VH-VL binders against Lysosomal-trafficking regulator (mv). Designs and how they scored, part 9

Target 1, 99 residues: Lysosomal-trafficking regulator (mv), of Drosophila melanogaster (Fruit fly) (q9w060r2686to2784)
Amino acid sequence: SLNSQILYNFAAKFLPVDGEIEGEIIITDLKLYFLATYRCRYFNVNCDIANITEIWLKRYQHQETAFEILLDTNKSLFFSLQNADDWKIMREVFCDKIV
Below, E stands for the ipSAE of ESMFold2; O stands for the ipSAE of OpenDDE; V2 stands for 0.75 times the mean of E and O plus 0.25 times the DockQ between their complexes.

## First folded at step 4 (VH-VL; framework fv_nivolumab)

Design y4 (from y3 with heavy chain N57D, light chain S30D; at its last look DockQ between E and O 0.07; V2 from the best seeds 0.00; counts 0 for: pae O 8.7 > 2, placed apart)
Fold by OpenDDE, look of step 4:
Structure y4 (fold): chain C 99 residues (1-99), chain A 121 residues (1-121), chain B 107 residues (1-107)
Amino acid sequence: as target 1 above (99 residues)
Amino acid sequence: QVQLVESGGGVVQPGRSLRLDCKASGFTFSDYGMHWVRQAPGKGLEWVAVIWYDGSDKYYADSVKGRFTISRDNSKNTLFLQMNSLRAEDTAVYYCARGRYYDSSGYFDYWGQGTLVTVSS
Amino acid sequence: EIVLTQSPATLSLSPGERATLSCRASQSVDSYLAWYQQKPGQAPRLLIYDASNRATGIPARFSGSGSGTDFTLTISSLEPEDFAVYYCQQRSDSPLTFGQGTKVEIK
């Protein structure tokens, strides 16, 4: 096949230490990607789903819309979802990894 | 900003070979699948080939299979298309295009301006 | 290969009008369909991906809908810069294929 199977797209913000980047989270059968808007610098923000050890639900700007992905490499990715429906889907899809 | 710049186009006779280059900048080249898409004069778009972000896999349109070879050098941020046994019907503007996703390249979110290849006797 | 057929071939409209473009697939492509805009002498530009997702930087007046074999690109109110050729493209199966294009021209 030419393409990984895309399962979900979420409007999201990537939350690095020094700010926030607007974009989208793309979940395939194997990977989770974040793609920033074209006006933003592209960061290598992706991970194999198999390498996700834990997901922590977090607050961002006093709202329970964020989550932190912990990887087996001891790296973490911090995201905030823009839509309530996507938040519901995300928790359902990754329920086995949420702590 | 993302930039793709094709080069190497020109006029060649049938049966000859030509190599196109596409220089990428403004993004982590090695993270993305890359494509060639061509457009004959006054015609529509035709997908030509794709190469995985790390070069681990390649696919071709039947029209070019066995004649064209897609490759990349991630250390130089460059995509290549080696075209052998060129035919008149290969005449087209050749675009390099970035896959919409890192290792899933089903759509093309950035395109170069294209380079014209003319195959004529 | 999956054949995409676009209609109409040419759509003549005035600025401010609504444009509706159709793309029909010879077999189901699920939602794996994109729309591109191409202006004369320029490379194509991605508008919509996965049937209904607007690409980054694309104005809200562009929208995509459909699934399976029938897809629609809608421009709610045409701007002067929207007069161009539009292509649909599927990524459901190899080879990747495009429709033959719809030209949106000024009346």
Scores: ipSAE 0.013, ipTM 0.684, lowest interface PAE 8.7, mean pLDDT 90
Fold by ESMFold2, look of step 4:
Structure y4 (fold): chain C 99 residues (1-99), chain A 121 residues (1-121), chain B 107 residues (1-107)
Amino acid sequence: as target 1 above (99 residues)
Amino acid sequence: QVQLVESGGGVVQPGRSLRLDCKASGFTFSDYGMHWVRQAPGKGLEWVAVIWYDGSDKYYADSVKGRFTISRDNSKNTLFLQMNSLRAEDTAVYYCARGRYYDSSGYFDYWGQGTLVTVSS
Amino acid sequence: EIVLTQSPATLSLSPGERATLSCRASQSVDSYLAWYQQKPGQAPRLLIYDASNRATGIPARFSGSGSGTDFTLTISSLEPEDFAVYYCQQRSDSPLTFGQGTKVEIK
């Protein structure tokens, strides 16, 4: 659930192993959420920011607009942002976690 | 191999309760949203409920809200459906179904073989 | 709630024939539509997701097409094991809903 002040809101794609889901990344002071663009309220990808161990900067379709978030459970989430400006902001927000 | 095995079905009177279990194996259960889907005899499929991979969010069809509770125990790879105040129209085969990876909704790529719940007057 | 209406209710065909099954949505579901096969006495099996993608292990004779409100499942050359009921299902809006099914019978 969202229970904190929203700090950032980015148009993004979630990139699971078998596809691509359009949506929106929402960052609060406690959590990172991904909400899919389609209207199904049951889609929910999220993690506690404290559980993020590493962030790897990645390319998507030959553009430097993506990142892979590694969690303390050894699971990963792969996202691509809509544009380079949002990607730069993500680098600043998570600079202490970027490898 | 991915396996989902339902249990707990049976014949009950209207107004009574049942709990269904679904034991999962062959995949990392805690990575997946899980659903219940039912099928009345001779009828089509009806989605019942979903629970998020970590149990944080739950959603229900209007026909079962307030009567059914979905839950999970990730340490035991088990999905549950607590069915209270059962009605004749709840008579169905109940399937547990796996949602997409990290997606608590979507398409059901694996299904159990189902367990029959009969609510007889 | 999005209602999915399948046509025809029953399709009687011979092995080797092409089967064409229709699913229409009461409002746009974009491409968020799946197809399932249910053989007698068995649980459903996912065939197609996101309108046109074959699920793991599904033969190439199964294909899906369409977007918005009008969707088609095609079986290019029917095999004996394709006798079953077929359901469409949308994930565009809550609640998740299924069509009423099309029964494919082997003549």
Scores: ipSAE 0.015, ipTM 0.705, lowest interface PAE 7.7, mean pLDDT 86
ESMFold2 (binder alone), look of step 4: mean pLDDT 92; pTM 0.939

Design y5 (from y3 with heavy chain D103T; at its last look DockQ between E and O 0.08; V2 from the best seeds 0.00; counts 0 for: pae O 8.2 > 2, placed apart)
Fold by ESMFold2, look of step 4:
Structure y5 (fold): chain C 99 residues (1-99), chain A 121 residues (1-121), chain B 107 residues (1-107)
Amino acid sequence: as target 1 above (99 residues)
Amino acid sequence: QVQLVESGGGVVQPGRSLRLDCKASGFTFSDYGMHWVRQAPGKGLEWVAVIWYDGSNKYYADSVKGRFTISRDNSKNTLFLQMNSLRAEDTAVYYCARGRYYTSSGYFDYWGQGTLVTVSS
Amino acid sequence: EIVLTQSPATLSLSPGERATLSCRASQSVSSYLAWYQQKPGQAPRLLIYDASNRATGIPARFSGSGSGTDFTLTISSLEPEDFAVYYCQQRSDSPLTFGQGTKVEIK
């Protein structure tokens, strides 16, 4: 974590089963974070990139802008990106994990 | 009213150290990432460092890595910049800046007045 | 590191004229681009964030546009208080970087 740096900031929504939370995805060299734009139950959702086993590209609101992250614990996290360029970058950065 | 007030600037010799403080008021300090941005006399703006809202992550411009340390005390609403091994090129007005969102994102919607650091012999 | 190149370096214009300031990024920054105004002896002031959103209290004569690598700040009709230096700034990637500035001065 001492060598971590922010590589990307994506405007995004976190899509828990019970809602849609606005925020940002922050990708460092070690972790993926979601930080909401306000304090709430899902204010800081994060995982180690090393624990991500698969990424599934998904459609959200008729747009191919979402993805599901599957962790080595079988927990999953769903996100939707606001910007199309960020979607392209996400696919490029995580191409090795995309199913 | 959101307010940021820097202090601790002055004239110092090369190789010496200086600490800058930024006192925040008018907002919940612990919900925001905080930044230092500097401007050499007659020059443009240079981002220096960021610290996340909870102090968990810190990032630095290459020009200051290993010499400067950003820190915060959320109980005192204060941001710090410890500047070691100062060089002439560190001469600048140093601004404390707040991000626009609750996250570490780097649009700076509130700035302090700045404090001048002059590094000369 | 993402380099932002502003053009022109100086705009010499009269009050009432339209100012068009350009900012070009060395790689895509999506829409993560802000514009700031700075007057002598003052801290910068946020004008535009996320390429086109006007910050609170900023007059409608200021507008921003663009995405990817090419961005524009437009001042539709210059007022006397608008003669200043303008900086663009990206937050797409670390480190955060600013353009070198465009000075808007009285002709």
Scores: ipSAE 0.202, ipTM 0.778, lowest interface PAE 5.1, mean pLDDT 88
Fold by OpenDDE, look of step 4:
Structure y5 (fold): chain C 99 residues (1-99), chain A 121 residues (1-121), chain B 107 residues (1-107)
Amino acid sequence: as target 1 above (99 residues)
Amino acid sequence: QVQLVESGGGVVQPGRSLRLDCKASGFTFSDYGMHWVRQAPGKGLEWVAVIWYDGSNKYYADSVKGRFTISRDNSKNTLFLQMNSLRAEDTAVYYCARGRYYTSSGYFDYWGQGTLVTVSS
Amino acid sequence: EIVLTQSPATLSLSPGERATLSCRASQSVSSYLAWYQQKPGQAPRLLIYDASNRATGIPARFSGSGSGTDFTLTISSLEPEDFAVYYCQQRSDSPLTFGQGTKVEIK
């Protein structure tokens, strides 16, 4: 459940291996959430910010608007942000984790 | 305190257009997704449309797709609903509502008092 | 779309009594269900979100429970101001949908 204060929300796409899911990223003081705009397999994806080990900036569709979150479990989450301002904010918020 | 004030409602004939405004105050408007929800006289609530906090995404109910356009001006703290090709079944009180805690699919934590739109010959 | 069916249509009770309202979903909505209160001539007010969380300023006599397809709103002891229409709403899928409402009226 969302017990933490919401700090940021970004229009985003979740990029699993089998496609793309449109939704939003919600950043609280403790967690990062992705919520799809429709019912689907990836309707709700989340991780503890504390478990994020690295963030890699990546390209998606030939644009540098994506990033991959690496977790301490060796799992990863791949996202794309289309808003340039949100992209800037994301990089500022997670500057210490960006490689 | 959070306030939402709708305006622009009235009586129109079928096929005509109408634009609703919703003026927001008491919070950082640009941080929240906004919705329109309508209620036909004596009936229940029907979700109409949502617009993301920055206007980057919009979604509509099937009943209004192609006819209604949701938009916003964050510099003026105002939400809009452009309604074209109005039908009798569009007759309702139209509420603007603030999305919480999610901007694309969430709940509505604050509502305006609504504005009545009547579509009749 | 996900259809929410509320029951009963009307609930006639006296102040001080316990009110139990049901909301059933045509398919699972997990815990993504909210409850609203609407008084005559007023806009709806959010009571409960995510099935069981009270919104800010909502009295403790209001509580929500359930998951999947069956949800309940409980008013432990009705106050005079609680007589109104109550709606459930899901955010599990687009479009967002409401139940048809339950009217809680004074006996």
Scores: ipSAE 0.012, ipTM 0.687, lowest interface PAE 8.2, mean pLDDT 90
ESMFold2 (binder alone), look of step 4: mean pLDDT 93; pTM 0.941

Design y6 (from y3 with heavy chain D103K; at its last look DockQ between E and O 0.11; V2 from the best seeds 0.00; counts 0 for: pae E 14.7 > 2, placed apart)
Fold by OpenDDE, look of step 4:
Structure y6 (fold): chain C 99 residues (1-99), chain A 121 residues (1-121), chain B 107 residues (1-107)
Amino acid sequence: as target 1 above (99 residues)
Amino acid sequence: QVQLVESGGGVVQPGRSLRLDCKASGFTFSDYGMHWVRQAPGKGLEWVAVIWYDGSNKYYADSVKGRFTISRDNSKNTLFLQMNSLRAEDTAVYYCARGRYYKSSGYFDYWGQGTLVTVSS
Amino acid sequence: EIVLTQSPATLSLSPGERATLSCRASQSVSSYLAWYQQKPGQAPRLLIYDASNRATGIPARFSGSGSGTDFTLTISSLEPEDFAVYYCQQRSDSPLTFGQGTKVEIK
């Protein structure tokens, strides 16, 4: 459940090693959530924004529309944004974490 | 309850400086980006500046760039606007407003009562 | 900058009537559009954010719609306390900008 103020809703794909999952990224005051469009093993992906150490802009399918979130645990989450406005906003909001 | 209280407004001559303060309470100040928005008498709203929750980033309207400086002291729950080289067109009620991140939800969900700044000879 | 143009400038209506306010953007702002209400001598109050989401505590009679460049704020049945100036605001691009406002006044 989401208990904090929703700040962003981004149409996105979660990019695990074994494929891609359509859904949306939801950013609240404290957390970044990914909610898959359909129930799957990646239906509930989330992280604390405070635990994000770095964000790397990445290519996906030869397009610079993806980014990788690096957590303080050294685990990472790989996403793709296809909306140009959302991509622009994402980069500005998290500019202090983008390397 | 969320409260924002502006202070520091007054009457000043052109070219002078003035600093506005905004005291926040009722929420974790350091978790939110903060904005200044002004309104000239009888006119509409004009966004002035934003500062990130941790002060790491700042943006300004072109009309105030190079003259105004937004800052904050999270230990004192206070937002500041240093206004230098004031002009007559800077005359307005200045509101501080809460916004988590610039361009995030991007709305101003809480506003102070405003403080009037009058720049006149 | 993105220019927001509101219409009409003034809307004269009676309590109980439906109010429809327009906000047009000079370029697409996607759904990153908010509406505010301001009464005389008061600070603005957030009504709608992201085009169609009601802020906390806002009555159901207020609704927002639209995307891209054309947006609408609707007050289904005006209450006496709804007579005020309404502003739209975009957060799609820097700088943040407001419309010039629509005054809803009592007929």
Scores: ipSAE 0.006, ipTM 0.692, lowest interface PAE 9.7, mean pLDDT 90
Fold by ESMFold2, look of step 4:
Structure y6 (fold): chain C 99 residues (1-99), chain A 121 residues (1-121), chain B 107 residues (1-107)
Amino acid sequence: as target 1 above (99 residues)
Amino acid sequence: QVQLVESGGGVVQPGRSLRLDCKASGFTFSDYGMHWVRQAPGKGLEWVAVIWYDGSNKYYADSVKGRFTISRDNSKNTLFLQMNSLRAEDTAVYYCARGRYYKSSGYFDYWGQGTLVTVSS
Amino acid sequence: EIVLTQSPATLSLSPGERATLSCRASQSVSSYLAWYQQKPGQAPRLLIYDASNRATGIPARFSGSGSGTDFTLTISSLEPEDFAVYYCQQRSDSPLTFGQGTKVEIK
């Protein structure tokens, strides 16, 4: 599908309140996905990019490698990227949503 | 200043082929997905095809699938549309368009001025 | 294929008046809708993307709203340069499709 083109694939951790889940972020032109490395209840987490209201740049373990995504449902998702180059790309991709 | 300049349009008989070129300047061409959009005389806009920034993926409207091929040469900052087996219904002004979002997009933030293709005997 | 239906086909107004243009999709497109302006002999230009975001350099009198299947472009006070044809376009699903256009003309 043209509107579901995979653009980026980043090693990442999903940070729910009760865990730290290894996996990867996949960005299409319409959606952001997180796919866990191992099957668990967080093995597939996703949102529509259009439903993202704000993105807050955060630190995790004293590094500027994390971000928090606020959705229009008032829920948030917290991620940490594995490397700084992917962090720069995430900032560029979502520059119009970063506060 | 972003510029897109189409060329290669003209009058051609049904069943023949044409190639359109779009020369890009004023931006890093290899960072952007590129599209072709056409407009028949006196009619509305119709999306034709897209190619990703690195050429890795291509998608086509059903009306041109199997007959048209989109391609790019990032070293020459040029987008191409090879149009084979042309039909009268392919008569249109063809626009080259740049995707808005980084790497790829389905919104067109810059357009060329178009090149006219007329398919008629 | 998602069909976009614009209404009215023609909107005849005077400078200073408010213009309201409608675009309705045959299926939900979420917020993945854009508006373009096209003047005679010119290429289209992007006005609004993602339903409500104004493109760079577009005057504040242009605004977009809606989600799902029902979308509106509003021009709060028409300027002489705003008399043109306006198209909506969705990017929710392949193929990308445009509405048939609404002509805004001088009364």
Scores: ipSAE 0.005, ipTM 0.599, lowest interface PAE 14.7, mean pLDDT 85
ESMFold2 (binder alone), look of step 4: mean pLDDT 93; pTM 0.946

Design y7 (at its last look DockQ between E and O 0.32; V2 from the best seeds 0.00; counts 0 for: pae E 10.0 > 2)
Fold by ESMFold2, look of step 4:
Structure y7 (fold): chain C 99 residues (1-99), chain A 121 residues (1-121), chain B 107 residues (1-107)
Amino acid sequence: as target 1 above (99 residues)
Amino acid sequence: QVQLVESGGGVVQPGRSLRLDCKASGFTFSDYGMHWVRQAPGKGLEWVAVIWYDGDNKYYADSVKGRFTISRDNSKNTLFLQMNSLRAEDTAVYYCARGKYYDSSGYFDYWGQGTLVTVSS
Amino acid sequence: EIVLTQSPATLSLSPGERATLSCRASQSVSSYLAWYQQKPGQAPRLLIYDASNRATGIPARFSGSGSGTDFTLTISSLEPEDFAVYYCQQRSDSPLTFGQGTKVEIK
């Protein structure tokens, strides 16, 4: 569950094609979640960490603060982290998946 | 073949309790957020509650907070709605609905047939 | 909470005609809007999500457009099975809310 297995949490934005949604990324031993905060509590995105094939470092608003996460279904998730320290931690956590 | 089957509806007096079940098949139940949505006779749709795929995150419409509890048993592929302190305005067909997976989870891509709850004396 | 207002309340048309249904949000929902079809005695069916994306198995005659506060569902040529009630639904903010519905009926 999220409550018993949380290893990391990062303030983040989920970046669908036509907007951004504030929330946080939560990483457990098995899954990566995005939980919308404030007005979009019903909204969520998740994946099994085992299903992540590649992570691509990306820019958002001209800053190197974002990730594109490619899944084994060939779908991708695009996130921006709110601070650079969390971005560095994300790189370390998933160093074996970064292209 | 995705299938959702509600049960447990019936006629109850105000102030009493009722539990609805929704049995799921044809998909990996534990990957999906699940919702209850209700429709009063002759009226439109009203979202009631959501529970996340792991069972730990639950959110409710204001009209049911403190009276209804959503829960799930992922090992039994079953969603529940415990309805306490029922009121006449809770009379509705109750649908279980699957949240659309991935980045579209706040939409309902599959619905059960619905079960009627009637609250009257 | 975000109120969705659908118009018209009833749309009386013949098979083969184009139907245009409107949904207006009380505040911007970006593109986070869906359309559902409901026939009498049946559960709703998802038609369109994210304003313009057709759900799996939905015929090409259904299309959605709009963003922000103003959204449209278009049925390019009505078939007999399309006479039903249509609801819009937003997922931009909690609680999730539906419009009051537009009934499309045979003239």
Scores: ipSAE 0.006, ipTM 0.659, lowest interface PAE 10.0, mean pLDDT 86
Fold by OpenDDE, look of step 4:
Structure y7 (fold): chain C 99 residues (1-99), chain A 121 residues (1-121), chain B 107 residues (1-107)
Amino acid sequence: as target 1 above (99 residues)
Amino acid sequence: QVQLVESGGGVVQPGRSLRLDCKASGFTFSDYGMHWVRQAPGKGLEWVAVIWYDGDNKYYADSVKGRFTISRDNSKNTLFLQMNSLRAEDTAVYYCARGKYYDSSGYFDYWGQGTLVTVSS
Amino acid sequence: EIVLTQSPATLSLSPGERATLSCRASQSVSSYLAWYQQKPGQAPRLLIYDASNRATGIPARFSGSGSGTDFTLTISSLEPEDFAVYYCQQRSDSPLTFGQGTKVEIK
């Protein structure tokens, strides 16, 4: 499913309504993927970067480490990054989409 | 309220085909992976197939590979299971079930009431 | 495939008693283990996910524990409506698999 060039790899948590899933965000030239730590085949979170309309920076557990991706399909994805350096990189990479 | 309603079950002879439908309501169907799980009479649960939220990925149990096809129509909030070359051991109540996590599957947080498929000569 | 073995096959208890159900995996499933309850003529109901998280609407008397290969479902004090068959299920690898079930019946 990773058919494009990987540009960044961030340790992250995906934040569904009922909890959190540990894994990593993989950013390619075309897509953003989330892979769970244990590579569960039945868990898939991805989106085309072109379909990202907005990114909202948010707090998670009272820390500025989270962001919500809004898609043109009216879906949203909520993530938290574990490393401050990754947080900085993420904001730079998606600066044009951050509101 | 989340609802899943299976239909299409019945009695068929071995070698015949049958298609099951599962109509979903009460949630954004296109956001969730969907599963079929079956249960033979008096037996345990057996996972049959999964289809990801966008229909791009499908996985099957070995017992049904090459015979069953899972599909979905997100515009109609409907999940399908095309069953070909049916065998006696396919006799079961077939449940459609929703994957628990947004854009994920693997746990089944909502189930239909099931539809019975009986394969007998 | 990952084989889940549940024990005991049948557990006979009275209302108010503590129920302890075991699920053992043939290989590690990390914490990707769920528990379901099924009553006769009904579809299964999700009780626990990720080994220890209680699903929405599930009473506090239900709890799950374990990781790797050994998991436990505990019902602290059985209610009459808790007598049913319980299944464990893993989502660590394909295919998704269930245990063979434990029947909790009234003594």
Scores: ipSAE 0.038, ipTM 0.762, lowest interface PAE 3.6, mean pLDDT 91
ESMFold2 (binder alone), look of step 4: mean pLDDT 93; pTM 0.948

## First folded at step 6 (VH-VL; framework fv_nivolumab)

Design A8 (from y3 with heavy chain D103V S104T S105A)
Fold by ESMFold2-Fast, scan of step 6:
Structure A8 (fold): chain C 99 residues (1-99), chain A 121 residues (1-121), chain B 107 residues (1-107)
Amino acid sequence: as target 1 above (99 residues)
Amino acid sequence: QVQLVESGGGVVQPGRSLRLDCKASGFTFSDYGMHWVRQAPGKGLEWVAVIWYDGSNKYYADSVKGRFTISRDNSKNTLFLQMNSLRAEDTAVYYCARGRYYVTAGYFDYWGQGTLVTVSS
Amino acid sequence: EIVLTQSPATLSLSPGERATLSCRASQSVSSYLAWYQQKPGQAPRLLIYDASNRATGIPARFSGSGSGTDFTLTISSLEPEDFAVYYCQQRSDSPLTFGQGTKVEIK
């Protein structure tokens, strides 16, 4: 019968080569989305969880709150979370979902 | 100014259906996730359902899953809750609420005034 | 689901007194905790988001603190309009959940 996707959400910054974009990470059963805050709705980054091959712990601004995900396409996405507790939760979620 | 106005509440017999509408104004409706939250008489708040900003994803509380359907029409700035197979335990004031963030029920920064649904034999 | 437990169920206080309301989560919600005020016959009003940030238009007498599993809402000096029910709410995980509420009533 009806099954709901699991939804997690975290305040986050997407970290492209040049700059920072404030937003949220949303994780469902199948996808990870990054959606920019109110001003930048047109900016959207997403990937299939099945396509994630690696998760790397990173530092950002002297804090251990960042991570990089590596996709099977050899692309990477770099994010920073606002605190260490969020990172601990997100790492647990990814440990259950990645290949 | 942000406004949310609910309508469609009323008295209905168990097993029947009812549809609630929520008209939004004062903000770009299509930028926000929208929620229904209910409150039974004399009880606390219970989250019911969410719909993402573009209508692409919907999630429901277990108590209403399979009976309630959330939907939206961004061209009309309107949120809907279709309630089927109503039970006495669905009796509550139903609030339309805006999520503070794009797609999620992060926090409810604006609420409508609520519409009362009474399911009574 | 994450269960939020509020205490006490009822606070009986006089205007001018300090109110301290607690909310405990069954698992860590980091800082993703909000507080709402609800007056009889009215919709809830967002007071505090992300544990400690006051929402727009909320008086400075309201403050929030805490992280992880233990959170506090403080009203430094009660005004007559502050006698209401207060709810905590978490956004750390689905489904979204509320505490059962604390009623702040006049002695």
Scores: ipSAE 0.007, ipTM 0.637, lowest interface PAE 8.6, mean pLDDT 82

Design B18
Fold by ESMFold2-Fast, scan of step 6:
Structure B18 (fold): chain C 99 residues (1-99), chain A 122 residues (1-122), chain B 107 residues (1-107)
Amino acid sequence: as target 1 above (99 residues)
Amino acid sequence: QVQLVESGGGVVQPGRSLRLDCKASGFTFSDYGMHWVRQAPGKGLEWVAVIWYDGSNKYYADSVKGRFTISRDNSKNTLFLQMNSLRAEDTAVYYCARGRLYYDSSGYFDYWGQGTLVTVSS
Amino acid sequence: EIVLTQSPATLSLSPGERATLSCRASQSVSSYLAWYQQKPGQAPRLLIYDASNRATGIPARFSGSGSGTDFTLTISSLEPEDFAVYYCQQYSDSPLTFGQGTKVEIK
């Protein structure tokens, strides 16, 4: 739906140990989404921004281009970004949650 | 609140089959990848198998490939391990464990069941 | 497969003492390392994930550090309930692997 106010949109990888899922991070005023097509199916992981407890900067492939989002449900989401500009925006949007 | 309960362990002869069940409660089972991890008496932990949140992807340790089958029924919040062609070296406590990420089937294990003992003996 | 080697195999200490446990990987696992505690007759319990993050409900006396191939679990002051076996586990590459364990015992 186009009724949602999309504030930011980044190419990203969702990072399981056994591979990568390529997709996009979408940030709205209330939610963060990761959207992809994976194994010929719609893949969606999302969270309310209010439920994000901490964000930890992480390494991926020898670079500090990854981050882990810790939710109040004790779940975590692990992503890698492609561009330095996207990294800068993520740091600005979530500056109060980055550890 | 989160609980995993294994069942189905017992004593079986070499070459026979056994099925383990793991009943999950207290969380949305269909959101998580699930694992089996075993521990031989007096020994360390050995990862056995994983199944993705939707059942679409499965991986096995080399020691059990072709003999063990992992499966799940999300409508019943239940994880299964079908063990065929059992060997003495399969004797262990078998734990079911919940994977780290929402849809990631790999990673660390935040909750474990109590374990069920499988003894393969003649 | 990535091999994890824990040392020492056994650590004999008294309550109130500091425990330092080591885990070394045969190749880099970045920060994809977890620590578990196991008491006799019980399932393992997650202590630390991503090398240094404490799991929910784990006391502040437990801390993890390290990256790449060399990792440490520290218990700042042993309580009676901390005498147990501790395992490290990597999730950087498949298959998932565990160390052989370090037993922390009284005496």
Scores: ipSAE 0.006, ipTM 0.586, lowest interface PAE 10.7, mean pLDDT 83

